# Designs tried in a protein design chat: VH-VL binders against q0atu2. Part 272

Target 1, 119 residues: q0atu2
Amino acid sequence: MLDKKARIRTSREYRNVFEKGKRLSGRFLIIYYVENALDNNRFGFITNKKIGMAVIRNRIKRQLRAIVREYQGQVKNKHDIVLVARAGIGKSSFEGMEKDYIAIMKKAGLFARNANKID
Short names: E, the ipSAE of ESMFold2; O, the ipSAE of OpenDDE; V2, 0.75 times the mean of E and O plus 0.25 times the DockQ between their complexes.

## First folded at step 13 (VH-VL)

Design jb2 (framework fv_recibokibart; at its last look DockQ between E and O 0.86; V2 from the best seeds 0.86)
Fold by OpenDDE, look of step 13:
Structure jb2 (fold): chain C 119 residues (1-119), chain A 123 residues (1-123), chain B 108 residues (1-108)
Amino acid sequence: as target 1 above (119 residues)
Amino acid sequence: QVQLVQSGAEVKKPGASVKVSCKASGYTFTEYWMHWAKQAPGQGLEWIGEINPDWGDTNYAQKFQGRVTMTRDTSISTAYMELSRLRSDDTAVYYCARDTGSLFFPTGHFDYWGQGTLVTVSS
Amino acid sequence: QIVLTQSPGTLSLSPGERATLSCRASQSVSSSYLHWYQQKPGQAPRLWIYDASSRATGIPDRFSGSGSGTDFTLTISRLEPEDFATYYCQQYESDPYTFGQGTKLEIK
């Protein structure tokens, strides 16, 4: 599980990302991201019924958290980032999801220049 | 139709705890922020806190920090608010209320409310 | 926190009259984050006006909301008997959510 400080946890924080953030769509994920005034990044997650049954959603949640944790140290600082799971993600592999995450984060320019896990 | 149905009235002694439930129906429980508000007799509304029913994240007003715990059971679409170390000024009607907007797009206003739960704290 | 001060505390009027309720914020609030509720005795609050000027579903045209910055107003052009209730403004410009203390609109 992500550290409490590394999570978007309030409605206001989610609203802020929606209002001021940029949007990029991948195959399985949509990300909204905006700069924050903190020294750390915060991640939010959105899953909905379109993904599948509760068991599937719970799996996806665990996988998303794992992916975010894996690459957390390589993401540029001072960002709030919300990951929205797309409907097709329920049928994706972990590797596919991870690849999609990396691709979309690269496109967003959110990885640090010296990142070494993304190539 | 959206409905929020709360548990019945409670009578507690000072120092005790109370746990109020709010059962949601008519919509996807995990896709809307759930809020709780307090209204003392003859007084106005006071925001207590919010919970993300999908992830369980909570945010409480400072006044209630350390005494309030919000939880949820997604299997039965029910939110809970527990208030501990009760005192006389905790006597009030407590409401659950749904944010009008979705989880990612909250609006900050509440379109559906529970019927309220009276909690009486007296020695 | 942002303090919302409503005035007057009590407003006594007759059916057919115009009612003007004020909500003043201690600091600027975006219109998108200022809302009004109606509450009658023994009932839960009901969303009435949202985004400062938008009527909630089923709210009659005689109700209108206006204002910006720190000053917001709820107006009832011609009071109907069912309009007598307590009205609360609410904001979420910043944490925490806060309500005004309410204006009780009572029949004269």
Scores: ipSAE 0.901, ipTM 0.952, lowest interface PAE 0.5, mean pLDDT 95
Fold by ESMFold2, look of step 13:
Structure jb2 (fold): chain C 119 residues (1-119), chain A 123 residues (1-123), chain B 108 residues (1-108)
Amino acid sequence: as target 1 above (119 residues)
Amino acid sequence: QVQLVQSGAEVKKPGASVKVSCKASGYTFTEYWMHWAKQAPGQGLEWIGEINPDWGDTNYAQKFQGRVTMTRDTSISTAYMELSRLRSDDTAVYYCARDTGSLFFPTGHFDYWGQGTLVTVSS
Amino acid sequence: QIVLTQSPGTLSLSPGERATLSCRASQSVSSSYLHWYQQKPGQAPRLWIYDASSRATGIPDRFSGSGSGTDFTLTISRLEPEDFATYYCQQYESDPYTFGQGTKLEIK
């Protein structure tokens, strides 16, 4: 799980990302992102109940947190980023979600350059 | 019919804790932010904090940091506010209230309120 | 934090009169983030006006809200007996999401 400092925790912060953020769509995910006034990134998550029953929805939540945690070190600092699950995400695999996340984060230009990055 | 029903009045001694419940019905509990407010006798409203009932994230007014804990149980559509180390100036009516907008699109105004829970702190 | 100061603290008027309730913010608040509630003794607050000027569902058109920046007003064009209550403004510009201290509108 992401620690409290790496989370979007307030309703006003979510509203700010909605109002001022850029939007990019992938196959399973939509991201909204905006520069913040902090030294770090914060992540938020929006899941739709139409994705599936409670157990499926909880699996999606767990998997999205795991993906964000794994790649957080590659993300440029000072951004608030909200991941919105699309209706089709309930049918996706973990690997499908991961691929989609990487693609949209690259398209957004949110990954930092890193000389030590593993291919 | 949207409804927020709070637990009954409580009488507590200084130093104790109280946990107030707020049961939601008539809407999808996890799709709207929940807020809590305090109103001391004869006084105005004071915002305590908020909870994202889907993901569990919380945000508290600085005055209440370290003494308040907001939680929820999504299986019974119920939000909770626990206040610890009670003192006499915690005597108040406590309200839960729902944001009009959704989790990502909150409006910041509250269209449904619980009936209030009187907490009395006396020795 | 943003402090909302309401004036007057108490407003004593008769049915049929016009009421004007002021809410002043310590710093600028977008009209989309300034809201008003009515509260009667023994009851929870009720959303009355949102986004500075929009009436909540079922609120009579004798109520109107106006203002921007730091100065906001709730006006009741012709008071009815049921309008005597306490009115609170609230801001959502930044957390903590503060309320004003209230204006008690009482029957003279």
Scores: ipSAE 0.829, ipTM 0.912, lowest interface PAE 0.6, mean pLDDT 92
ESMFold2 (binder alone), look of step 13: mean pLDDT 93; pTM 0.941

Design jb3 (framework fv_recibokibart; at its last look DockQ between E and O 0.86; V2 from the best seeds 0.88)
Fold by OpenDDE, look of step 13:
Structure jb3 (fold): chain C 119 residues (1-119), chain A 123 residues (1-123), chain B 108 residues (1-108)
Amino acid sequence: as target 1 above (119 residues)
Amino acid sequence: QVQLVQSGAEVKKPGASVKVSCKASGYTFTEYWMHWAKQAPGQGLEWIGEINPDWGDTNYAQKFQGRVTMTRDTSISTAYMELSRLRSDDTAVYYCARDTGTLFYPTGHFDYWGQGTLVTVSS
Amino acid sequence: QIVLTQSPGTLSLSPGERATLSCRASQSVSSSYLHWYQQKPGQAPRLWIYDASSRATGIPDRFSGSGSGTDFTLTISRLEPEDFATYYCQQYESDPYTFGQGTKLEIK
């Protein structure tokens, strides 16, 4: 699990990302992102019943956290980022999900210029 | 129809703990923020905190920090609020309430409320 | 935190009269984050007005909400017997959520 400091944890924080953030859609993920006034990035996650049964949702949650954690150090600072899982994500592989995450984050310009794990 | 059904009245001694439950039905429990409010006898409403039922993240009012713990059991669509180190001024009706909006799109107002749980703290 | 001050504390009126309830915020609150609830004795609060001026489902049109910035108002054009209750304003412009202390509307 991500450190509490690295998570969006309040309704107000989620609301802020929705209201002020930019939106980009990938194959399996939609991201909303906005600059924050902190020295760290915060990540939020949205899963819903469209993804699948509870077992599937829980798997997706674990996988999303793993992906975010893996690339966390390569993301530009001072951003709140919410990942919304799309319906098809339940049928995706971990590698497919990871590839989608990387692609969408690149498109958003959220990776640092010297990032080395984004091929 | 959306319903929030809370556990029954509690009588506690000072220093004890109380755990109130709030069972949700008629909607997807994990897709809405759940809030808790306090209302002392003859007094107004006071916000205690919120919980993300999907991820378990919580946010408490400073006044209750260190004494309140909000949890949930998604398998039975039930939220819990535990208040410890009870004192006389904790005597109140406690409400659970659902945010009108979804987790990502919270509205900040509450459209459905539990019936309330009276907690009496007396020596 | 944002403090909401409601006035008057108690409002005594008769059916058919106009009621005006005030909610003043200690700092500016967006209309989208100012809401009203009605509560009757022995019952849970009920959402009444949201986004400062939008009536919740089932709320009669004799109720209206208005205001911006720090001053908000709930108005009942012609009071009905069932309207006598306590009304609370609530904000979430900033953390934490806060309520006004309430205005009790009682029958004269």
Scores: ipSAE 0.908, ipTM 0.954, lowest interface PAE 0.5, mean pLDDT 95
Fold by ESMFold2, look of step 13:
Order: structure tokens, then C-alpha cells, then sequence
Structure jb3 (fold): chain C 119 residues (1-119), chain A 123 residues (1-123), chain B 108 residues (1-108)
């Protein structure tokens, strides 16, 4: 589970990422990201009703949280990052979501230089 | 159409807790931030905190940190605010209010308010 | 935190008069994050003006909002009996999202 310090927890902070963040789309995810003034990263999540029924939505939430937790130590610090689940994510496997996350985070340049090779 | 219906008035003794409910209807409960505010008798409005009803994240004004807990039950579209270790100066009307915007693009203004819940701390 | 100071605390006027309500912020607030509410006794607040100058749905055009930075104003050009109420400004620039203490507009 992500520590409270590593989560975007306020509505104003979500709006800041929406307004000022860079946007990159993957197959199942969109990320928005912006530099913050902290010493750490913060992650937020947007999952709408188009994803599917409650059981599917809850599975997606658990899997996204797990993926972010797994790779959070490899992310360059000082970023606020919001993951937006695309409508098709309900059909994705865990591995599919994970590969998509890795690909878009690499494309965004958010993994630290000299970090362990991932993928 | 959009409605926020709060639980009824309560009378509490100092040291007790109170849990106020706010039932939403006429919109998708999990797509909008929910806020809570306090208004002591004859006083102005004071923001208490906010909850993301989809993911459950909360943010409280420092004055209330440690005594307030905001929760929700998405199966019945209901938000809750619990205030513990009540004091006489907690006597107030408590409101829930919906952000006009969505979770990712909140506006920070509140277009719908509950009717308010009077909490009286005495005796 | 950003403190919003409203003035005057009470404004006593008659129907037909112009009312000017001030809201001063301790720090700069973007116009898109400054909002106004009307509240009558025994009722919940109602969104009145948002984004400093935009009227909420159904709000009469005798109400106008203006200002930027640290100074914001709500003006009522010709008071009607139903306009006597308390008005609050509110900021969303930074957490915690504070309200002003209110201006009570009362009938003389």
C-alpha cells in the first residue's frame, strides 16, 4: 500500500496535475505528470465508471496500486503523477497493465538514470 | 434532482463522538469530491475537510486533524463525518457539500449542499 | 493558510441602494479560485458567484463580481428585499480552502 506521503490526497493537487501536467497515453493508461516542490513523488488515480462493473473496477484499483508500489522506488523524485485508467483497461491482464505502465513511464523519462534495468 | 440529505440533529455530552451522514442522489456519487463545513451559532463557515469518494483519500484542515474522520459507503452513496472527543465549541451546524467539478478537474466551488445537521454539545 | 477578510462585517442599507462587499486575501488568489456564497438564516449556503465574476445559474444580473490578486468585490447594483442575507467569499487557491468571516447585509 502506498504511504500517505506518496499519494495525491487533495482535490487542489489533482487539479494542479490536470492543468499543468504533461500527458502521455498508453494502451490502457494515461499518465499526467508535473514536477512538485517536495523531496518525494506522489501518485494519484482516476478510474471512471466506463471501466466496468464494481468487481472489475475494484480489481483494476488493486492492480494499479500494486504496480505503482512495485516500481515507485525507481521513479525520479519530485513528481506528482496521476494515472488515468482508459475504458479498455477492464480487459487487460495484470501483466498487460504492468507492461503499459513501464512503457509510458520510460517514454516520459520518469525512471531514474542508473536505475536497475526494468522489463 | 441532485440532493444531499443529512442525518438529523443530535445532542451529545462532552467527550462523546458524533457521526453525521450525507446521502447523495441524482448524480454519480463517486465522480465528485465531497466537502464538509462547520458553522457555529452566529458564526461564519469553516471548511473541515474533503474526501475522494472513489478512492477514499481524505484531507482535513489542521484544526480538525486527529479528531475528524471522513468515510463513505459507495454502495448507498453516503458520505460520513465523525467528530470525536466533543467539546462545547463543537456545537454547530455541519454541512456536506459537493464540488461542482469532477475528481480530476475539481472547481473548488460547491453547487449542492446538504440541509445541515445541528450538533449540540452540552449537559 | 490564506486568510480572507471581508468588510464591512455588517452593511445596513435600504432596498434600491447599491451594495459593495469586499473580500481581501492575505496572499494572491487566482480569479478562478475565488467564489461567493449567499446564506439566509436557517438555510444552507448557496453558490452565488464563481471564478470571481461568473454568476451561478439563476443569479440575477444585478449581482456582479470583480477583482484579482488580493482584492475582490461583490456588487449589488439595486438592492431587492430578497438580497438581504450574509455573503461569504471562499478561496480554492491552496489547502485549507478557507471562507471569509462573512458580510451581513441587513435592511435598514
Amino acid sequence: as target 1 above (119 residues)
Amino acid sequence: QVQLVQSGAEVKKPGASVKVSCKASGYTFTEYWMHWAKQAPGQGLEWIGEINPDWGDTNYAQKFQGRVTMTRDTSISTAYMELSRLRSDDTAVYYCARDTGTLFYPTGHFDYWGQGTLVTVSS
Amino acid sequence: QIVLTQSPGTLSLSPGERATLSCRASQSVSSSYLHWYQQKPGQAPRLWIYDASSRATGIPDRFSGSGSGTDFTLTISRLEPEDFATYYCQQYESDPYTFGQGTKLEIK
Scores: ipSAE 0.860, ipTM 0.926, lowest interface PAE 0.5, mean pLDDT 92
ESMFold2 (binder alone), look of step 13: mean pLDDT 93; pTM 0.944

Design jb4 (framework fv_recibokibart; at its last look DockQ between E and O 0.88; V2 from the best seeds 0.86)
Fold by ESMFold2, look of step 13:
Structure jb4 (fold): chain C 119 residues (1-119), chain A 123 residues (1-123), chain B 108 residues (1-108)
Amino acid sequence: as target 1 above (119 residues)
Amino acid sequence: QVQLVQSGAEVKKPGASVKVSCKASGYTFTEYWMHWAKQAPGQGLEWIGEINPDWGDTNYAQKFQGRVTMTRDTSISTAYMELSRLRSDDTAVYYCARDTGSLFYPTGHFDYWGQGTLVTVSS
Amino acid sequence: QIVLTQSPGTLSLSPGERATLSCRASQSVSSSYLHWYQQKPGQAPRLWIYDASSRATGIPDRFSGSGSGTDFTLTISRLEPEDFATYYCQQYDSDPYTFGQGTKLEIK
């Protein structure tokens, strides 16, 4: 899945995104994002118990990782980005989550050149 | 009532490994960062590392990198710390401790601690 | 790495006296990332003061924390017998998170 360099791995890094980051809400996802001091992007995920039982939570985790991996090459570098799953995400299809991700990442201005062609 | 219960004391030889467990109860295990700290006899506290028990991500102090592995089993609300290639200066009490804040807003201070696990490294 | 240096190493005082424990950081630390713990022999540490000046649940008013930047202080206005213990400061501003070496507050 995502390389270890592309993961937010520490508690302090998560707190920094929460404290300093900008917030945008989509239908199924909320993103928090902030510029980092690295040469690359890092992604974090928050999936709470409200989204469903363990089977549902594990499916959502796998699908979110897959979506982020698919589009990571189009994301402007030097950002820490946390994806927060909203309670209703368990009712979403993979395609619904994917469209939601693209829309909020585009609105945040986080896609590099030619990102507008994703739709 | 929140409680962290650690595994019992261990006696190990140099070069061996030890795995300490920390069983959580009274709260949702996956919603708080877990930390581990070392206290050598008569000495102060030293932070070893942390684990996100939901996603499994870990972060270790550089001093322990390469020798420490932190894992967890969410089905039994238990965190683990394994320390390999033991040496005599690894003799210490090892504590698990819970962050007071959520995974996304950790506070960096620890409101509940395990009782400690004495690891003695001796021939 | 941020080094926290506590002073004095040992502080010998009598009940009723005022105690002042110092924690100095090698770099500036935000007050929201500076915390204090009390530890008695044979026990795990207990959270005492967080965010430099906020008392943890159940901590008596005689304890106060203050300071900013590189200089932080834990003050006990009038020592009680139960206050004799070792006190550690801790920072969460920079990885690795570090503790001071401790100040042992003992009965004179």
Scores: ipSAE 0.805, ipTM 0.905, lowest interface PAE 0.7, mean pLDDT 92
Fold by OpenDDE, look of step 13:
Structure jb4 (fold): chain C 119 residues (1-119), chain A 123 residues (1-123), chain B 108 residues (1-108)
Amino acid sequence: as target 1 above (119 residues)
Amino acid sequence: QVQLVQSGAEVKKPGASVKVSCKASGYTFTEYWMHWAKQAPGQGLEWIGEINPDWGDTNYAQKFQGRVTMTRDTSISTAYMELSRLRSDDTAVYYCARDTGSLFYPTGHFDYWGQGTLVTVSS
Amino acid sequence: QIVLTQSPGTLSLSPGERATLSCRASQSVSSSYLHWYQQKPGQAPRLWIYDASSRATGIPDRFSGSGSGTDFTLTISRLEPEDFATYYCQQYDSDPYTFGQGTKLEIK
């Protein structure tokens, strides 16, 4: 589980990311990201019914959190980032999901220049 | 049809706790922010807090920090608000209300409300 | 927090008259985050106007919302008997969510 400070937790925070953030779509994930005025990054997650039944959604949630935690230290600071799970993610492997996350985050330019876990 | 049905009236002593339930139906419970509001007798509305029913994240008004706990049971599409260390000025009707927008696109206004739950705190 | 002050506290009018309800914010509020509710005794509030000027579903044309910045208005062009109720403005431009204290529209 992500630290409380590393999560987007309020409706206003989600709204802000939607209104002011940039959008990039991957195979399994869509990310919305915007700079914040904090010293840390915050992550939000959207898993809707299109992903599948509750069991599937719960699995995806755990996997997304794991991926985000794994690469958290390599993400540029001062960003709010919302991950939206796409419908096909329910049938993806963890590795596939991770690869998609890395690819989309790279495309967004959100990894630090000295990141060493993304190649 | 969207419906929010709250639990029945409560009578509590000062210092006790009360837990009000709000059962949602007619929509996907986990895809909308749920809010709670307080209305003292003859008074206006006061926002208590919100909960993300999907992830369980909560945000409370400062006035209620430390005394309010919002939770949910997704299996039965039910939100809960628990208020502890009750005092006389906690006597009020408590409402649950759904944000009109989706979880990621909240609008900040509430389109569906529960019928309200009267909580009376008296010695 | 943003304080919303409604005026007047009570408005006494007759059916057929025009009603003007004011909601003043302590600081600027985006119109997208200013909303109105109607509430009748013994009932839950009902969304009435959203985004300062958009009528909620089923709300008659005689109701209109306007305003920007710190001053917002709810207007009823010709009062009907069912319009007599308490009206609340509400914002979420900034944390926390806040409501005005309400204007009670009563029959004269």
Scores: ipSAE 0.908, ipTM 0.954, lowest interface PAE 0.5, mean pLDDT 95
ESMFold2 (binder alone), look of step 13: mean pLDDT 93; pTM 0.939

Design yb1 (framework fv_dusigitumab; at its last look DockQ between E and O 0.74; V2 from the best seeds 0.80)
Fold by OpenDDE, look of step 13:
Structure yb1 (fold): chain C 119 residues (1-119), chain A 122 residues (1-122), chain B 111 residues (1-111)
Amino acid sequence: as target 1 above (119 residues)
Amino acid sequence: QVQLVQSGAEVKKPGASVKVSCKASGYTFTSYDINWVRQATGQGLEWMGWMNPDSGDTGYAQKFQGRVTMTRNTSISTAYMELSSLRSEDTAVYYCARDLGYDSGEFYFDYWGQGTTVTVSS
Amino acid sequence: QSVLTQPPSVSAAPGQKVTISCSGSSSNIGANYVSWYQQLPGTAPKLLIYDNNKRPSGIPDRFSGSKSGTSATLGITGLQTGDEADYYCGTWDHSLSAGYVFGGGTKLTVL
């Protein structure tokens, strides 16, 4: 699990990201990101009902959290980042979801280094 | 079967704008980003930016910020690159190229257009 | 001038092996997979190698790629006259402004 300090938790925090942040779309994800005044990054996750039943939405959210946690140390500091799952994500593999996240984060310039596992 | 077909050669005066088109076929246009790369005569490849045909999102190289605009018309699977305030140094062959970033998390270009020659001269 | 550094030219006789180096930094080659492109005279670039060492369909196994640290290498064995071309390495760069970067290119001459 992500540390509490690494999570966007309040509606006010989410609203701030949506209003002041930048938006980029990947194949399965949309990210909203904005600089924060902290020394750490915070992540938010949104899985709308259009994704599917609650069981599906919760699965997707767990997968996204796992991905974010895996690559958290590679993300440039001082950002609030909200991940919004797109409708097609339910049909995607974990790997596909991971690759999409990596690609979109790279394009956003949020990675200090490659998120892909490179030997 | 994947093809990127670009518009014809352009001759422009300094200060003018040029808009090059790139029509995609053989795949789902909105599933892959289009990148633009140029090459001056006798010089190397220079990356200009990317455009997401689905969302319209773009990312430009710093060198071209404020002068380049990448757009698309999804109904005809066509990407556009417009470069304004043209200078003689902008004389080059401009290529569109398909990006496989969403499939792999790595960026590389597997299909390229045939190139469009843009000449800027007074 | 290019973010990635390549030798301007290499040459060898038919049947021989050549290598083309590509040196970068921790923000590009050190952090991302490298791709290689072949550009025959008067033509558009063609993807030759991706993910450091993978070949697209249609690319013969005479072409190989490798990466170590912040450097990459393209290898061509059994050199043929048809291999005479410009070769470019490329990868994503995380420095300052995120984007794709190319090497300066290497002209391969078959003697």
Scores: ipSAE 0.915, ipTM 0.958, lowest interface PAE 0.5, mean pLDDT 95
Fold by ESMFold2, look of step 13:
Structure yb1 (fold): chain C 119 residues (1-119), chain A 122 residues (1-122), chain B 111 residues (1-111)
Amino acid sequence: as target 1 above (119 residues)
Amino acid sequence: QVQLVQSGAEVKKPGASVKVSCKASGYTFTSYDINWVRQATGQGLEWMGWMNPDSGDTGYAQKFQGRVTMTRNTSISTAYMELSSLRSEDTAVYYCARDLGYDSGEFYFDYWGQGTTVTVSS
Amino acid sequence: QSVLTQPPSVSAAPGQKVTISCSGSSSNIGANYVSWYQQLPGTAPKLLIYDNNKRPSGIPDRFSGSKSGTSATLGITGLQTGDEADYYCGTWDHSLSAGYVFGGGTKLTVL
């Protein structure tokens, strides 16, 4: 999983990203992102009740955390990034979520040099 | 099956604006981004930007930021590209193209419009 | 000068083989898959190769692609006069002006 310092932890931190950040939508995900004053990235994850029951939402959060961890080494530093699951994400596969994440992160200009998995 | 049909040729004076349309058919318009690419006579292809028809999100090549606006009307499955403050160097054929980035995580343009010639002169 | 470098022209006789190179950098070809586009005279570009080496439906297997490091190569065997066209490589670039980039194009002449 993500390091503790790489997590957005408080409601105020989440609110800052939503209020000050840019937003880009993919097929299954929306990302909000803003430059931070740290030397590292921080990630947050949101699923709402429209997605489905708690077991589905927990599965999706777990899968998104795994995807972020796999690519975190390619993300440009000094950003707070919140991934919001769209209502239709319950119909997606892990690969579908992964491809969506890669596409929107490239379009946001948040990948640095290599967008492939950390090895 | 999949088709992108663009608006007709335009002749403009320097300083004017042009708005090119791109009507999509044969697929769900909101499922894939539309990109715009131009080509001056005898020159190569130049990417201008992408537009997500579902959200309206855009990303523009730095060269065109501040002069280009990409929009859509989802009810008629049509994308638009507007380029302002035209210069003679903007004389080119302008293409719309569908990108499959959300399916693959990699970007390539599988279907292209027929092109719209924009001439900026006199 | 284009971000991706291609030879301006190549030529060969009908039935022969040519290759077209595309040289980039770690921020584009080195990090992303490459696509190739064919542009016949007076027409829009058409997708020829995607994901480095895959052909869309309708593209014959005499068209092939490969990638090594920061370079990509388009191969065309069994050349036909109908292959006379301009060929462009393209990929995503992660640099400060992140976006899609094309090579400068290669004119193929079949003698």
Scores: ipSAE 0.734, ipTM 0.903, lowest interface PAE 1.2, mean pLDDT 91
ESMFold2 (binder alone), look of step 13: mean pLDDT 93; pTM 0.952

